VHH binders against q2luc0. Designs and how they scored, part 14

Target 1, 332 residues: q2luc0
Amino acid sequence: MPIEFEQTFRNFLMEHQEKYNRTYHFLILMDSIITAAQRIELYYRTGALKGNLGMAGSINVQGESVMKMDDIANEIVLHYLAASNRVIQVVSEESDDIVDMNKDGGRYFVYFDPLDGSSNVAHGLPVGFLFGIAKRNLDGNMKGPEDFHLREGNDYIAAGMFVIPTGMFTLALRDAGCWRFHADETATYVKPMRMTLPDDPKKWELSFNSANTTVFSEKVQSWIQVNISKYKFRYIGALAGDFHRLLTNGGLFMYPAIVKHPDPKENRPQGKLRLLYEANVVAFMCREAGGDAIDETGTRIMEIKPAGHHQRTTLYVGSKPIIDELASLFKS
Short names: E, the ipSAE of ESMFold2; O, the ipSAE of OpenDDE; V2, 0.75 times the mean of E and O plus 0.25 times the DockQ between their complexes.

## First folded at step 4 (VHH)

Design G29 (framework vhh_7b18_3)
Fold by ESMFold2-Fast, scan of step 4:
Structure G29 (fold): chain B 332 residues (1-332), chain A 122 residues (1-122)
Amino acid sequence: as target 1 above (332 residues)
Amino acid sequence: QVQLVETGGGLVQPGGSLRLSCAASGFTFSDYAMGWARQVPGKGLEWVSYIYSGGSTEYQDSVKGRFTISRDNAKSTVYLQMNSLKPEDTAVYYCAKGEYLGSWDEYYFDYWGQGTQVTVSS
């Protein structure tokens, strides 16, 4: 009848002795990210469900007093990243420009989407907080503001996501796997569980917005028509939720190019998802879980050199046999 | 508390010279590598030079043969001697403390000074 203590996230990092997380600086950064995620969950659960958003404003303030949940989430993440005193620059979905933080102590570039699937907020459905982390280096090849923070996914040291409000946290570490944690009754993340995509095709899911099927390329439409009956179809419209499910069941999540829209101005030949803080994040996590990720040219997502901090991409991410098949199709 | 204080910046004509100094405190200076990085107007931060605790030096290709990094461990100071300055060397120059992340990890900067402006123009 022993007392059993759960391994905490902090103890997990220390035990693994991984090259890229063998510093207290990375631990401090992760603590700040976890704190931000937990504050976003609190606002989601109390503000979104009860309509209490904006109650902290002055009683005499005139104009729009209600801040969007995605703006609130962005401010929370920026606040705690700055408070960590470990971040040099950030790229956020909700910030048009890169944000400079700490030049004196900054060690990390952080890329984040503070509230993925924000359309789900009004309906009380799951949303996500996605992040990727790269470290500063002494590389003489950097030639501009865009070059300093514009890193390939292969340069990331970590990427992760929180599924809000479920309390699930998943973190991938470079060459150290993809791991899921749950918050306990003290709000401490515990019970590291290694995530590996299942090899069993009977478990595999297909996830995409089926309403867009007729505006995809002929190759993608033909692949869907042949293959859709082989999969369980699941889609909730939040990347973190759909991808977290993919990590458990395997299969494919995709966001194809829109090339056949009746209104040409609605076409998105380069895709809609953002490379730095959405596609690279799930691609990194998926690789550490034994999968892969490509764009619609068959190029690996993490090998794409970004040309801008809000660059878009098409995305195909999931089980390696499916990705290998699609890469061959897209190169044909 | 780690402090890095740069001096020696200013306005200089093309072909001229400047010597930047960085006074360090709050850590055992002789145990750490030191470096210089610069932010060029309209461009990002770029590494300029690095001096290891043992005295070995490395330079960005565009400054090799023109810039010399050195250190005085007794004074806890790192220097950047800049010769044959060009208009493209115009930047805010930052002194930075290096850190070793692990047994075979690359070095990078963990603390930066406030910066000193270098302007090369006639």
Scores: ipSAE 0.000, ipTM 0.145, lowest interface PAE 14.8, mean pLDDT 80

Design G30 (framework vhh_7b18_3)
Fold by ESMFold2-Fast, scan of step 4:
Structure G30 (fold): chain B 332 residues (1-332), chain A 120 residues (1-120)
Amino acid sequence: as target 1 above (332 residues)
Amino acid sequence: QVQLVETGGGLVQPGGSLRLSCAASGFTFSDYYMGWARQVPGKGLEWVSYIYSGGSTEYQDSVKGRFTISRDNAKSTVYLQMNSLKPEDTAVYYCARDLWSGYYEDFDYWGQGTQVTVSS
């Protein structure tokens, strides 16, 4: 009677590293990231038992100020990244400036969005935790600490996301694929599943905010008109949720430029999504799953040099045949 | 699919020269730092030389002035020119890719290795 054991995340990571790659520092970092994600999940799920965790500046029924959930999520991630003693600096959606950690002995830069789709919290709907990881730059031509964190997506070694509160975890490793894990009853991530975008167009989905269609560029409007009926349409308004679905079904997620709004102050010519901790993360994961990602100039997302740690970009991410078609359209 | 293939190893007399080549494929070569490490019989892996994406170089003290690392981004190849070879340079030489760490333990892809033997 042979005994069968589930492959754990730690066993998977050790097995899928290159022969001479020393993964111990990376394993310690990943353990801290997983711990942070599970603590965020716990706070999300138990918020009703601990008291209502509303928006910053809100008052609960007892007249006490309520912490915004994404502020709490941010503090959790910062705490566990610091505790790993492996991180040089972080860039967070919820922090106005970069956060220094172990600047002399750290090995990694971490970019993260601790709670994507935070407006869903009040409604009990799914949210996401997204992260990207880059290694320390030792190039003597760097101009100081401010330059170290401004890395292209091609410089990332890993990117991943957690869907909360279900706890579904997806991780892409450079040139080693994109993999999905679920926590078992002991909260241990197990049973890695390779994520590869299906090449069958019958499975493909289109995902975008259709309410903005008339304010997109004419090229994008024309492409939508031709293609909207060819594939299933799904959009839940949280990047992690919409992108997680894209990884299983293929197709396209997009956040185009808003260039025709009647109120000029509502235009978003550079899109809404943040390059370092949203667009690069999903672009990296999608590439490892056999897809690609571009901006509205047809430039690959992962080749864009960031000009600042909160830089925005337009985003088109998904199945390579669709992305190749859009790149040709945008370059014409 | 990252692949690193080393060539140029062999038997050489003390004081002789060898040129190692490492052909890289499956990634944007110009974006990466590249290095050479060696495994000497009876010792662990030791770093030999390192070339940054911008072309700057670093050397282990024992090889400084004798070895020269270079890269050809158009050919996706990194080279190690070894001059004035000593019996102590006898080792398996590995080509490796790095993401700006500069620490050989953090190299993420390694070639198969090529044997260099310095003896009479």
Scores: ipSAE 0.000, ipTM 0.228, lowest interface PAE 10.6, mean pLDDT 82

Design G31 (framework vhh_7b18_3)
Fold by ESMFold2-Fast, scan of step 4:
Structure G31 (fold): chain B 332 residues (1-332), chain A 121 residues (1-121)
Amino acid sequence: as target 1 above (332 residues)
Amino acid sequence: QVQLVETGGGLVQPGGSLRLSCAASGFTFSDYYMGWARQVPGKGLEWVSYIYSGGSTEYQDSVKGRFTISRDNAKSTVYLQMNSLKPEDTAVYYCAREDLWDSYYLDFDYWGQGTQVTVSS
């Protein structure tokens, strides 16, 4: 009798690209990203014992200075991306400036948030490692080195998320779908499952910080008032966790503009989420799963040209019928 | 500024050979993947062959063993040697540049004007 084997991530990637012999550079980069994620998961799982959950400059149980978990995750990702020798530059949520790597021989720009939802770490709740990948251009719209890192989501070739510490990994490939993998006993990602947003409204979830409802625009408040009871409401407060639910059940995740705060300094008319390493990542994955994503002007997230590497945006991402309805509302 | 110019097409009898050339200008040729695609009048465009920046090659099943793609980086030129030509190979052949390394889809950003290949008695 034959033994059933689960397809590994490596075998999945090779199968999808082997006929074109285009896998080795991308495979090397993905191997480095996966290795980084595995090391971040290890630190998360052992963090309480090692003091890694403390603030930067904290003292662990051995009396040594402890790095904050965000900083540890960032250093892990930077280390493995550099070791791949395939990356030109990176944009990280945890790095104020663009990080140069192999500027002359690198092929990829990588945008990443090494620990999304870091406030959940102290509570033992899931956090995320999000990334997007774009390729080097020598001409086209990017004429000089200074412009190369400011790419639209439509220029991405891949985007993905790890849900830490669950062993879930989701990867979207340009025009090749959105796929979820699970870590096995050897920490090898296996069992590719194609993710497609359900068209069944009974499964649809609505996800946002409801505490902010009164400070949203009148259009958004009115839409919520009419529609909230039609959805199952779920909100974890970590983009990776909330978005993985969206991929399974469909519906809407949103991070609206804050425009009615009593303190004008707390208003965020441009939203809070970062375009390059948060919004573009989920927009790209959602598109490959049959959905769409827009900002509060009705503009598609992946069509927004970034003006800076930490640019913010409002975000509405999910099932296409909902996004089409909201785009019409926002343009009215 | 980017230009791709195909030459070498023509009329040939079944079993004959032709060599297509594509002269590229306006970019650093050695950094890009290059390919050939063809279109039969009234039908869709189909990929024929691909050559990576490092020299590795790939072919559509119907042309394997008959066609050979090659490149000369010093001359910024890509070639398609076509042997044992069949009437079914009759098409307009386009040279194309792919801007995206390791793409999962052949998405060419610049195309030449095309060169007609006709295989008939």
Scores: ipSAE 0.000, ipTM 0.188, lowest interface PAE 11.0, mean pLDDT 81

Design G32 (framework vhh_ozoralizumab_d1)
Fold by ESMFold2-Fast, scan of step 4:
Structure G32 (fold): chain B 332 residues (1-332), chain A 121 residues (1-121)
Amino acid sequence: as target 1 above (332 residues)
Amino acid sequence: EVQLVESGGGLVQPGGSLRLSCAASGFTFSSYEMYWVRQAPGKGLEWVSEISWSGGSTKYPDSVKGRFTISRDNAKNTLYLQMNSLRPEDTAVYYCARDETYTWDYGMDVRGQGTLVTVSS
């Protein structure tokens, strides 16, 4: 009688461990991140019945004060990252300031968006938890402790995302690929699947907010007009969900600059997505899956030095032939 | 190029003490997590201790906990291991190692020749 044991996420990471008997710092950090994701999924799945989908300060049917789901997700992630005792500092989409944790003994900087596509929560549509990780160890020029967290994507060692509430988790590891896991009946992430962008253009998807087409640059509008019919079009308004499809089918996800808005103050020439905890995360994952990512100047996303922890960028991420074509277009 | 040079080993009686040193060069020592590992005669490498980049966090296996203390001087690019209450089973070649740069896996980069510690009378 054959017994088939599913490879767990923990088993997957431990297979890459050196022969030494020692503390697994990265595994401890990842256990905290996974625990946070599982708690966010639980709150998402029960939210409609408990009123958790309402605005901050709402009162549910039991007469209890309810926090907004974004705030709940942020507090969950901060709690478990602190509990890992491995994190120096964090940058969160939901926190205005950098959060200090174990500055003396921590080994990692963590960048995260605890609930991407939060407008989808009230509608039962997928949302994302995205994260990027960099290590303290660096050879190079840093101006001091205040600058340590302002890292390029090329300094990341790992980046990943959870598609909530689906039980799907994808993790990219520096020079070790991009891997998808699925939650089993015990909510344990199992069955690592290597993700590589397909070379088949017939499968390629194009993903962007088409409502913004008329306010994009002329170069971007022209490219869309020529190329859109070559792709399947999909857009759900949550980066993790849209990018997860991209990993399976190949193609392009983009968030172009808004430069032609009728109200000039609504222009976003620098884009809307955040460099540290959105663009760098998907750029890193896409590189490990055999793709690439650039901004609207043709610069690689992971080479952009952030000027602040909430730095924005335009984003073009996906299959290498598409990105190479767009880089040439943007540099011309 | 990266160099790690261990020193301070020798012959010591059971219950005695030794202090090992590791001189690091060729990299930004203060930015790296550091380790001590040992290899007893006829056995594989065994992790002995670890220290964070700042020196604020240290960890030990149960076999040496309470007897060994890892420390570092970032101004001198030097790692130390204070070994107290030494036992015959502590006899090994001791190596210092740095954490691998920009890797997610747990590579301990052992570069030096090590320093021999013999606990016997």
Scores: ipSAE 0.322, ipTM 0.665, lowest interface PAE 2.9, mean pLDDT 85

Design G33 (framework vhh_ozoralizumab_d1)
Fold by ESMFold2-Fast, scan of step 4:
Structure G33 (fold): chain B 332 residues (1-332), chain A 121 residues (1-121)
Amino acid sequence: as target 1 above (332 residues)
Amino acid sequence: EVQLVESGGGLVQPGGSLRLSCAASGFTFSSYEMYWVRQAPGKGLEWVSEISWSGGSTKYPDSVKGRFTISRDNAKNTLYLQMNSLRPEDTAVYYCAREYLGSWDEYFDYRGQGTLVTVSS
């Protein structure tokens, strides 16, 4: 093997588990998740070269239906999670129902969005693979591991995201921080960098879909009007990309409730982002980086009890001083 | 108070067999994945076997695969390790352990004195 001088993800994780009496179940799960991400990146980079013509969902030259990239990504993740033999159940953005895996020997619940910002694929722009991990609850009167698939973000042990096809990977570990890795020439994730939200307001960014400003609540519109000029404004429409920048510069990412749409059926009073595999993921990562996250009632995202596996939420995530201000505003 | 009490060790000839037992108390045994780990004289801990909470899934390292069998009786809160075709290199103190469920940093939680297995002529 060539000489390797950069700390690999595996080396990083092993250094954090330096006790002799450790297990490797989490490492095995992470190996599967990383393998899935690497294969999704390969399909993103080479999708057109596999002989599929037109946009995702079109008929290819042989008259076969073309799978959407998000469907391909979903199948890749499910395959490698199943192969780990460590997962009890999966909640996926692309699967209508909960996917059962190893109910007897599994240890983890995995929540994932295999391809966030999939509309960016046709334009060659970054997309995200987001995931959250919760561990089986062994305390109390349990009926089985499956009883605990609807977990609060506070029960997550890890959450992370890959920015595809850039080779960026960020992982937050409970009480062990938030860390960014970069893929090298061999597609090995290396060079861990601890992510801590800057306390310098001059670096802070504000990120949201400004086209929706007039359909937000009066409180949110008023806050934007007063505060927008205090921030650099950035929004690319892919949560992984927008959030990775937030981790570097600090500030606020938000997806407010849509409550004033001219067409009432377009209102989204509960927000659009999914609690289990989008909002909880970035909330968990942000907390490990020294920030916080709330919904539009001022409730912490990670304290929200999901009522269903595709439950939506409003989201405000970022630097703690901003989140504390917004929480006070929303509770007033 | 969590207790794990190992028994069944002893002196055995190479090629012989032993059955280890672990009596668990102070926690909901049927909810935990259980392990056997061992420590040879002057060496570090080595994982020997694991069993799911229900008993339906088991795993072994290559060093003991095909020779050792882990099993459990959830009604009796007891874990077992059947050791066949024992070799001198199997000489160690054997501990039963439950999985520590602290977050992502997982490790074996073993509490007892262990049971000594000596494989010698």
Scores: ipSAE 0.192, ipTM 0.589, lowest interface PAE 3.9, mean pLDDT 84

Design G34 (framework vhh_ozoralizumab_d1; at its last look DockQ between E and O 0.16; V2 from the best seeds 0.00; counts 0 for: pae O 9.2 > 2, grease 26.8 > 24.2, placed apart)
Fold by ESMFold2, look of step 5:
Structure G34 (fold): chain B 332 residues (1-332), chain A 121 residues (1-121)
Amino acid sequence: as target 1 above (332 residues)
Amino acid sequence: EVQLVESGGGLVQPGGSLRLSCAASGFTFSSYEMYWVRQAPGKGLEWVSEISWSGGSTKYPDSVKGRFTISRDNAKNTLYLQMNSLRPEDTAVYYCARDETLSWDYGMDVRGQGTLVTVSS
């Protein structure tokens, strides 16, 4: 019986490249991202196994100090991105300011949320590491100020996520599809699977925080009233987990504007999710899987021109027929 | 129309020196990372050096480190390779290349005819 070997992520990338003269820059960057994800997963798993994972998602370090898992994850990602020597600047959910790296020799801008759904850490539930990548514009003027980091989602060349600690890794490549890998028994990511949103509405899910229904706009509330019973409702309250499931089953994930809260200070008409390292990431991945994404105005997420690196947006992402319906609703 | 034109090759004695040039046109040279690669008879392409778009970062394989120096003049759209302490093993056709702009990945865009370097006594 012949031995069957699973295709590794590295071989997948090499075979996906059609030209002979690869420089391996992107593969080196991805190796650093994967290494960071593996290190974060190790901290997550071993903290839970040793009983060190606290109520706030902190792990015990040195017995007299507790460091939040968010901070640990951020430090890990920043370290490996810097060590790659391929990154110009970073926007991190956990860093207030942009982080400069190799401004003269780097080739990529990286936008990341190192621990999406961090409230789940205290409960031992899945979290996510989300990232988006734009490359230095080789056929344009790359000598501008640090505003380089404010790239539209349409400028991204790749976006992906790790669902931790499940060993699932999904990567979308511009015009080359959305691909899911799993870690094998040696912790190597293998077996690329092309992700395409199902066309069958019987599989479709609806995902949103239903407790917020009464504080959404009247248009969104009315849409929910008509549509909630048409789809299976699923919501774990972490973007990475909910979107990971969406890529398999299709449907809609949404995080609408909060506009009717009894306490006006709790309203977020601009949305809650972050454009660069959350919304653009899932919008890019969804597009490569055959879906679409819009904001509360019906504007395509990836066409939004960022004005700030921590800018928020509303988000509606999923199967095209649902997104088209919502776009018409929002523009009426 | 992107063009890369290599020159400066020739016959040289072991231990000698040569300076290769690569004239670039048809693109914004100062925005591109540049490379030198070589091809010995019957062999594949071998990476020889790399220089960042600003010239601030250079890299070499162990086989040429300390003997070869890559440089660029962005005002003249020209890439250089100074080759010292040449050995018979350095005999090859030398090509310059720019970073590839297409697709999500990077590659080396080799377009010129190259320049032959022969090192023999």
Scores: ipSAE 0.016, ipTM 0.441, lowest interface PAE 7.4, mean pLDDT 85
Fold by OpenDDE, look of step 5:
Parts: sequence; C-alpha cells; structure tokens
Structure G34 (fold): chain B 332 residues (1-332), chain A 121 residues (1-121)
Amino acid sequence: as target 1 above (332 residues)
Amino acid sequence: EVQLVESGGGLVQPGGSLRLSCAASGFTFSSYEMYWVRQAPGKGLEWVSEISWSGGSTKYPDSVKGRFTISRDNAKNTLYLQMNSLRPEDTAVYYCARDETLSWDYGMDVRGQGTLVTVSS
C-alpha cells in the first residue's frame, strides 16, 4: 500500500508564511503554544488517571497539596511563551496583572485562557485552551488607558483553541480562514480542514445555559421563546466545547447578561466572559469561518475597545443571519 | 516618536545595483530586529529581508536570496540593503521597518515614506 502522507500543522503554517512572504517568528510562537497545549493535555490525562484532579484544596494520596489544574496550565503556557522570546506581554485569565515577558525584543501580545471549563476537569470532560495574538505596532503607540496590550479584537492577527483531551486544534488567521487540525497517534496535529459555518438553518444549533433563561433580559427571554423550537439545542457547558460544535453546525452560542437574578449580587449586567482571552478569541475565529459576534448592545465584539485586561462582556456568536437578527433586536 | 527614513532609491538598469539606507530614531535601535519590506505597483507588501539585533543573523525570501544583503550599524542607528543583480520585478517602494509590516498588522502598519526603486531598461 502506498504510504499516505498527511500535511502537518507545521508544514501548513510554513507554507502559509512563505506564500505571503512573511518571517517565521509566528511559527516559533505557534510552536510554543502547541507545546504548551500538549503539556497541558499530558497533565490533564495524568491527573485523571491518578485521580489527582480535584477541587482546590484536595490532598493527594501522599498528603501533599495538589496544585489546581488552572494554575498548572497557566504556568505551562507562561513558560513556553517566555521561552519563545517572541512575546512582549501576556494577558492570562489566571494572572491578576499583566505579565511582562520580552518587552523590548518581543513581537506579539498573547491573550489566553489556559483552561476554559475548568469545572469539567474533575469529571474528565473536555476543556479548552483559548488564545489570541496581536502584534506590536512600529511606532509603539499605546492603546487603551493602561498599556498597548489592550487591543481590540480587530487587532488580532490570529486566534485559536485546543479542545483537551480530544486532540483538536482550531486556528484562525487574519483574512486566511479558520482551520482545524487533528492530533494523530504521535500527538502531531495534521490534516488541515477549513472551517466554514454552514448556511443551512436546518443544521443550526442553539447553545446556552438554559437554566439561566429567567435571569436574562426581557428581550433575550422573548427571543429564546420564539427561537428555541426552531433549532436543535446543544450545550456542553464550556465556551470552547460549545464553540467547537458551532464551527461545524452553525447556529448560536450565547452568554447573556444576568440582570434578573433574585439575589442582586449575582447579577452580571456586563456579562461573565472575558473580552480579551475568551470573547475576542471566539469572535475572531467565527468571523474567519463566515460568522459574526456581538454583545448584548448589538456591538460587534471585535470592535469593542478594552478598558481593562480583565474586562467582561456578553457574547453572542454564530451564524450571521442570527447575529444580525439579534443585533437589530438589541438596538431597537 | 519612532521614525524611519529610507533613502537610496532610484532608477537602475536590469543587472544593476543599489544600496538603500534607513535612518532610525525614537527607539533603541540595537534592541530590535529590523526588516526591509517592499510594495510593488498593484501588489501587497512583501518581506524582503530580516536582520537580528546584533547583525549576526540575516534572513531572505527566495525571491531575493543571493542578490540582496541586509546589514546594520547600531552605532549609527542605520539599516542598509545592498541590492545586486536587480530585476524589473524588484521595482517597488522599499520600506524600512521594525516589523515586517504585512497585512496582519491590521492598521498598525507604521512605516516611513519609503524609497522608490525602479528597475528598467
């Protein structure tokens, strides 16, 4: 039987860079990100097998304090990003402050959530590693009130996610599409496939925490009431996983504002998801796949100017016709 | 303010040579990798050379490899591009950059005015 050769991610990206006459710095960065993902997956699998993946404060069989998986994942990503020498600053969900890396010689800003859906770890369910990438500008102009790390989604040059431990890697490149790779038996990502949201509404799915319906705004509740029967409903309970499905089937993932909670302290009028390392990431990817993303004001996610590195936002991401409808609703 | 000022462009016959210069100011020149990029008429920006901060490492696309040589003088805050064996397809505006300033810059593409190189018989 003839040997079947598959294109690897590295080959794919190299060809891409060459095609557009670009340097290989981005390749180096992506290699560090992939390595981080692989290491996270290793810890995920190892912890699961050893039964050590538990809630914060659990003591292992040896009587030692077990580090939270979130922290482990964060440290892994920070390590490899730093080692790449290509990153200026990092915004991480797990870090209160901005993390300085190669400030003078670096080229990229990286925004990431090292472990989306962390509650799933204890149950051996899928989690996500989300990341967005922006570049240094030549004039070194500061954007935002704090630092030049505050970038709009439109400033991202790439965004991607790993679904762990499923071995699926999805990467969107600015104006170059959204691509999905699969890990083979050697843990090498191979077989690039371009992702495009389907236009067929029969395939579309709705994804959100339906238990929160009563605490959403009246507009959102009304919309749900009208549309819940039109589309199939699927919900994994993690942004990465649900968005992963969305890229295949189309439809809508939404994380609305909580405004009617019986306990006022539990309200989240600004939303729960983080703009820089969650919403912008999936918005960017979705756009490259032919979709769109807005907040509950009808503003495109990628056009939001960040006021802070941990800024929260509502999120509606998915098929353009649905997003357009929602945008109109919110602006009415 | 970061400033990059290119010079040395002009009209040259095929097979000829030119040397471009770029004067940098407003930042620590020696701390940055530097690039030459070019834009031909009707085409997008393309990377044509890269040099490390120390000058010890250089990179070229296949299109110019063996013909172009990038160098730098950190003491003078100056970047150079020696272009030999010029071809008509090398006709473009050449820019010095602290980044490759390609389409991925998405509005962050700040570069000098560039210098025009025209290769024609």
Scores: ipSAE 0.012, ipTM 0.319, lowest interface PAE 9.2, mean pLDDT 88
Fold by ESMFold2-Fast, scan of step 4:
Structure G34 (fold): chain B 332 residues (1-332), chain A 121 residues (1-121)
Amino acid sequence: as target 1 above (332 residues)
Amino acid sequence: EVQLVESGGGLVQPGGSLRLSCAASGFTFSSYEMYWVRQAPGKGLEWVSEISWSGGSTKYPDSVKGRFTISRDNAKNTLYLQMNSLRPEDTAVYYCARDETLSWDYGMDVRGQGTLVTVSS
């Protein structure tokens, strides 16, 4: 029998606590988030047996309504966040409106995408659960409580992602680094690893939907043409999976603007990824790992003030030398 | 910029009561979780109470639960600690603290000089 023991996630957080703390609010919130991820993994693995992998509104052979897996994942996350009794409001990709929770006693705003890359579920491929966290503590000139959730990425205190159904997750803590955890099936015992983007260009990868290359801007197309052969190309169509790999190898993940579509109505000059629960999440984690993230104007993702809770953005995230080069290109 | 000014301490007999006040300025008081923390002579800091931004949630350690009550007046930017049934072991310098801005953990940011509470006969 092995005699080596894993660290508990609780012990990891306590080891990294700052100053005097007796409240454990963050630990309680993280316990709920990890529990939600485990329940999503269970539904992913057993969904075919329960009829949960179909389209919303369909009926299986037993007369049961089949929910889309991303709808199920959303309900799981909302349930466990509410159970933590620590959340003021939630912004979710799957919820049109902001979800109020403990408005009087809560301490956190949580932004999440419960199942990124949901089309991969039907094929047994990895999907992602992404989250970002901000505290209620707010200095400055906010007009009212209704706008308090509209935070810049620079106001986040933590962000993370789960690669479902692998049991791996990554958590970045403000000024305390980006950490990858292998977890057992209960997520009680973890093996933490500090993540730092490699400075070795030979390891770097490039990740984007190459089928869209001809509809990108001239600057982006030209950059791709010059640089693509210098990278290993990898793209699985789930942000958490593609970014999880990027944290190990370095390089660039991008979601450029669509500006040259044959049908002008299909153009997305503002990008497709969501600022609060996708772009800010990976930007925050990447910063803690020694990288950076910008939009197609060269503005840092974490400095963009959202005008709405489902605001979109273009995204370029990865190794700082690449991001600095692209920022110069976009500002030229 | 941030200022926290504690007051209301003094000498009190065992079993007596005191009400501490903390005047806050230089930040949006109504948005911050607030704490009372104390330091007895020759000892480390001890958490005494917490209150959410709205006042809707409060917590206490067992050492003061049922005897101390934390409250806030967001319109006056003031935090209070009502201390009843005081004991000699409650003798300490009491500090008002706000939560640390942008810290991932809830840490107690002590800014002021504190107010001395002495419980003796």
Scores: ipSAE 0.507, ipTM 0.785, lowest interface PAE 1.6, mean pLDDT 85
ESMFold2 (binder alone), look of step 5: mean pLDDT 80; pTM 0.810

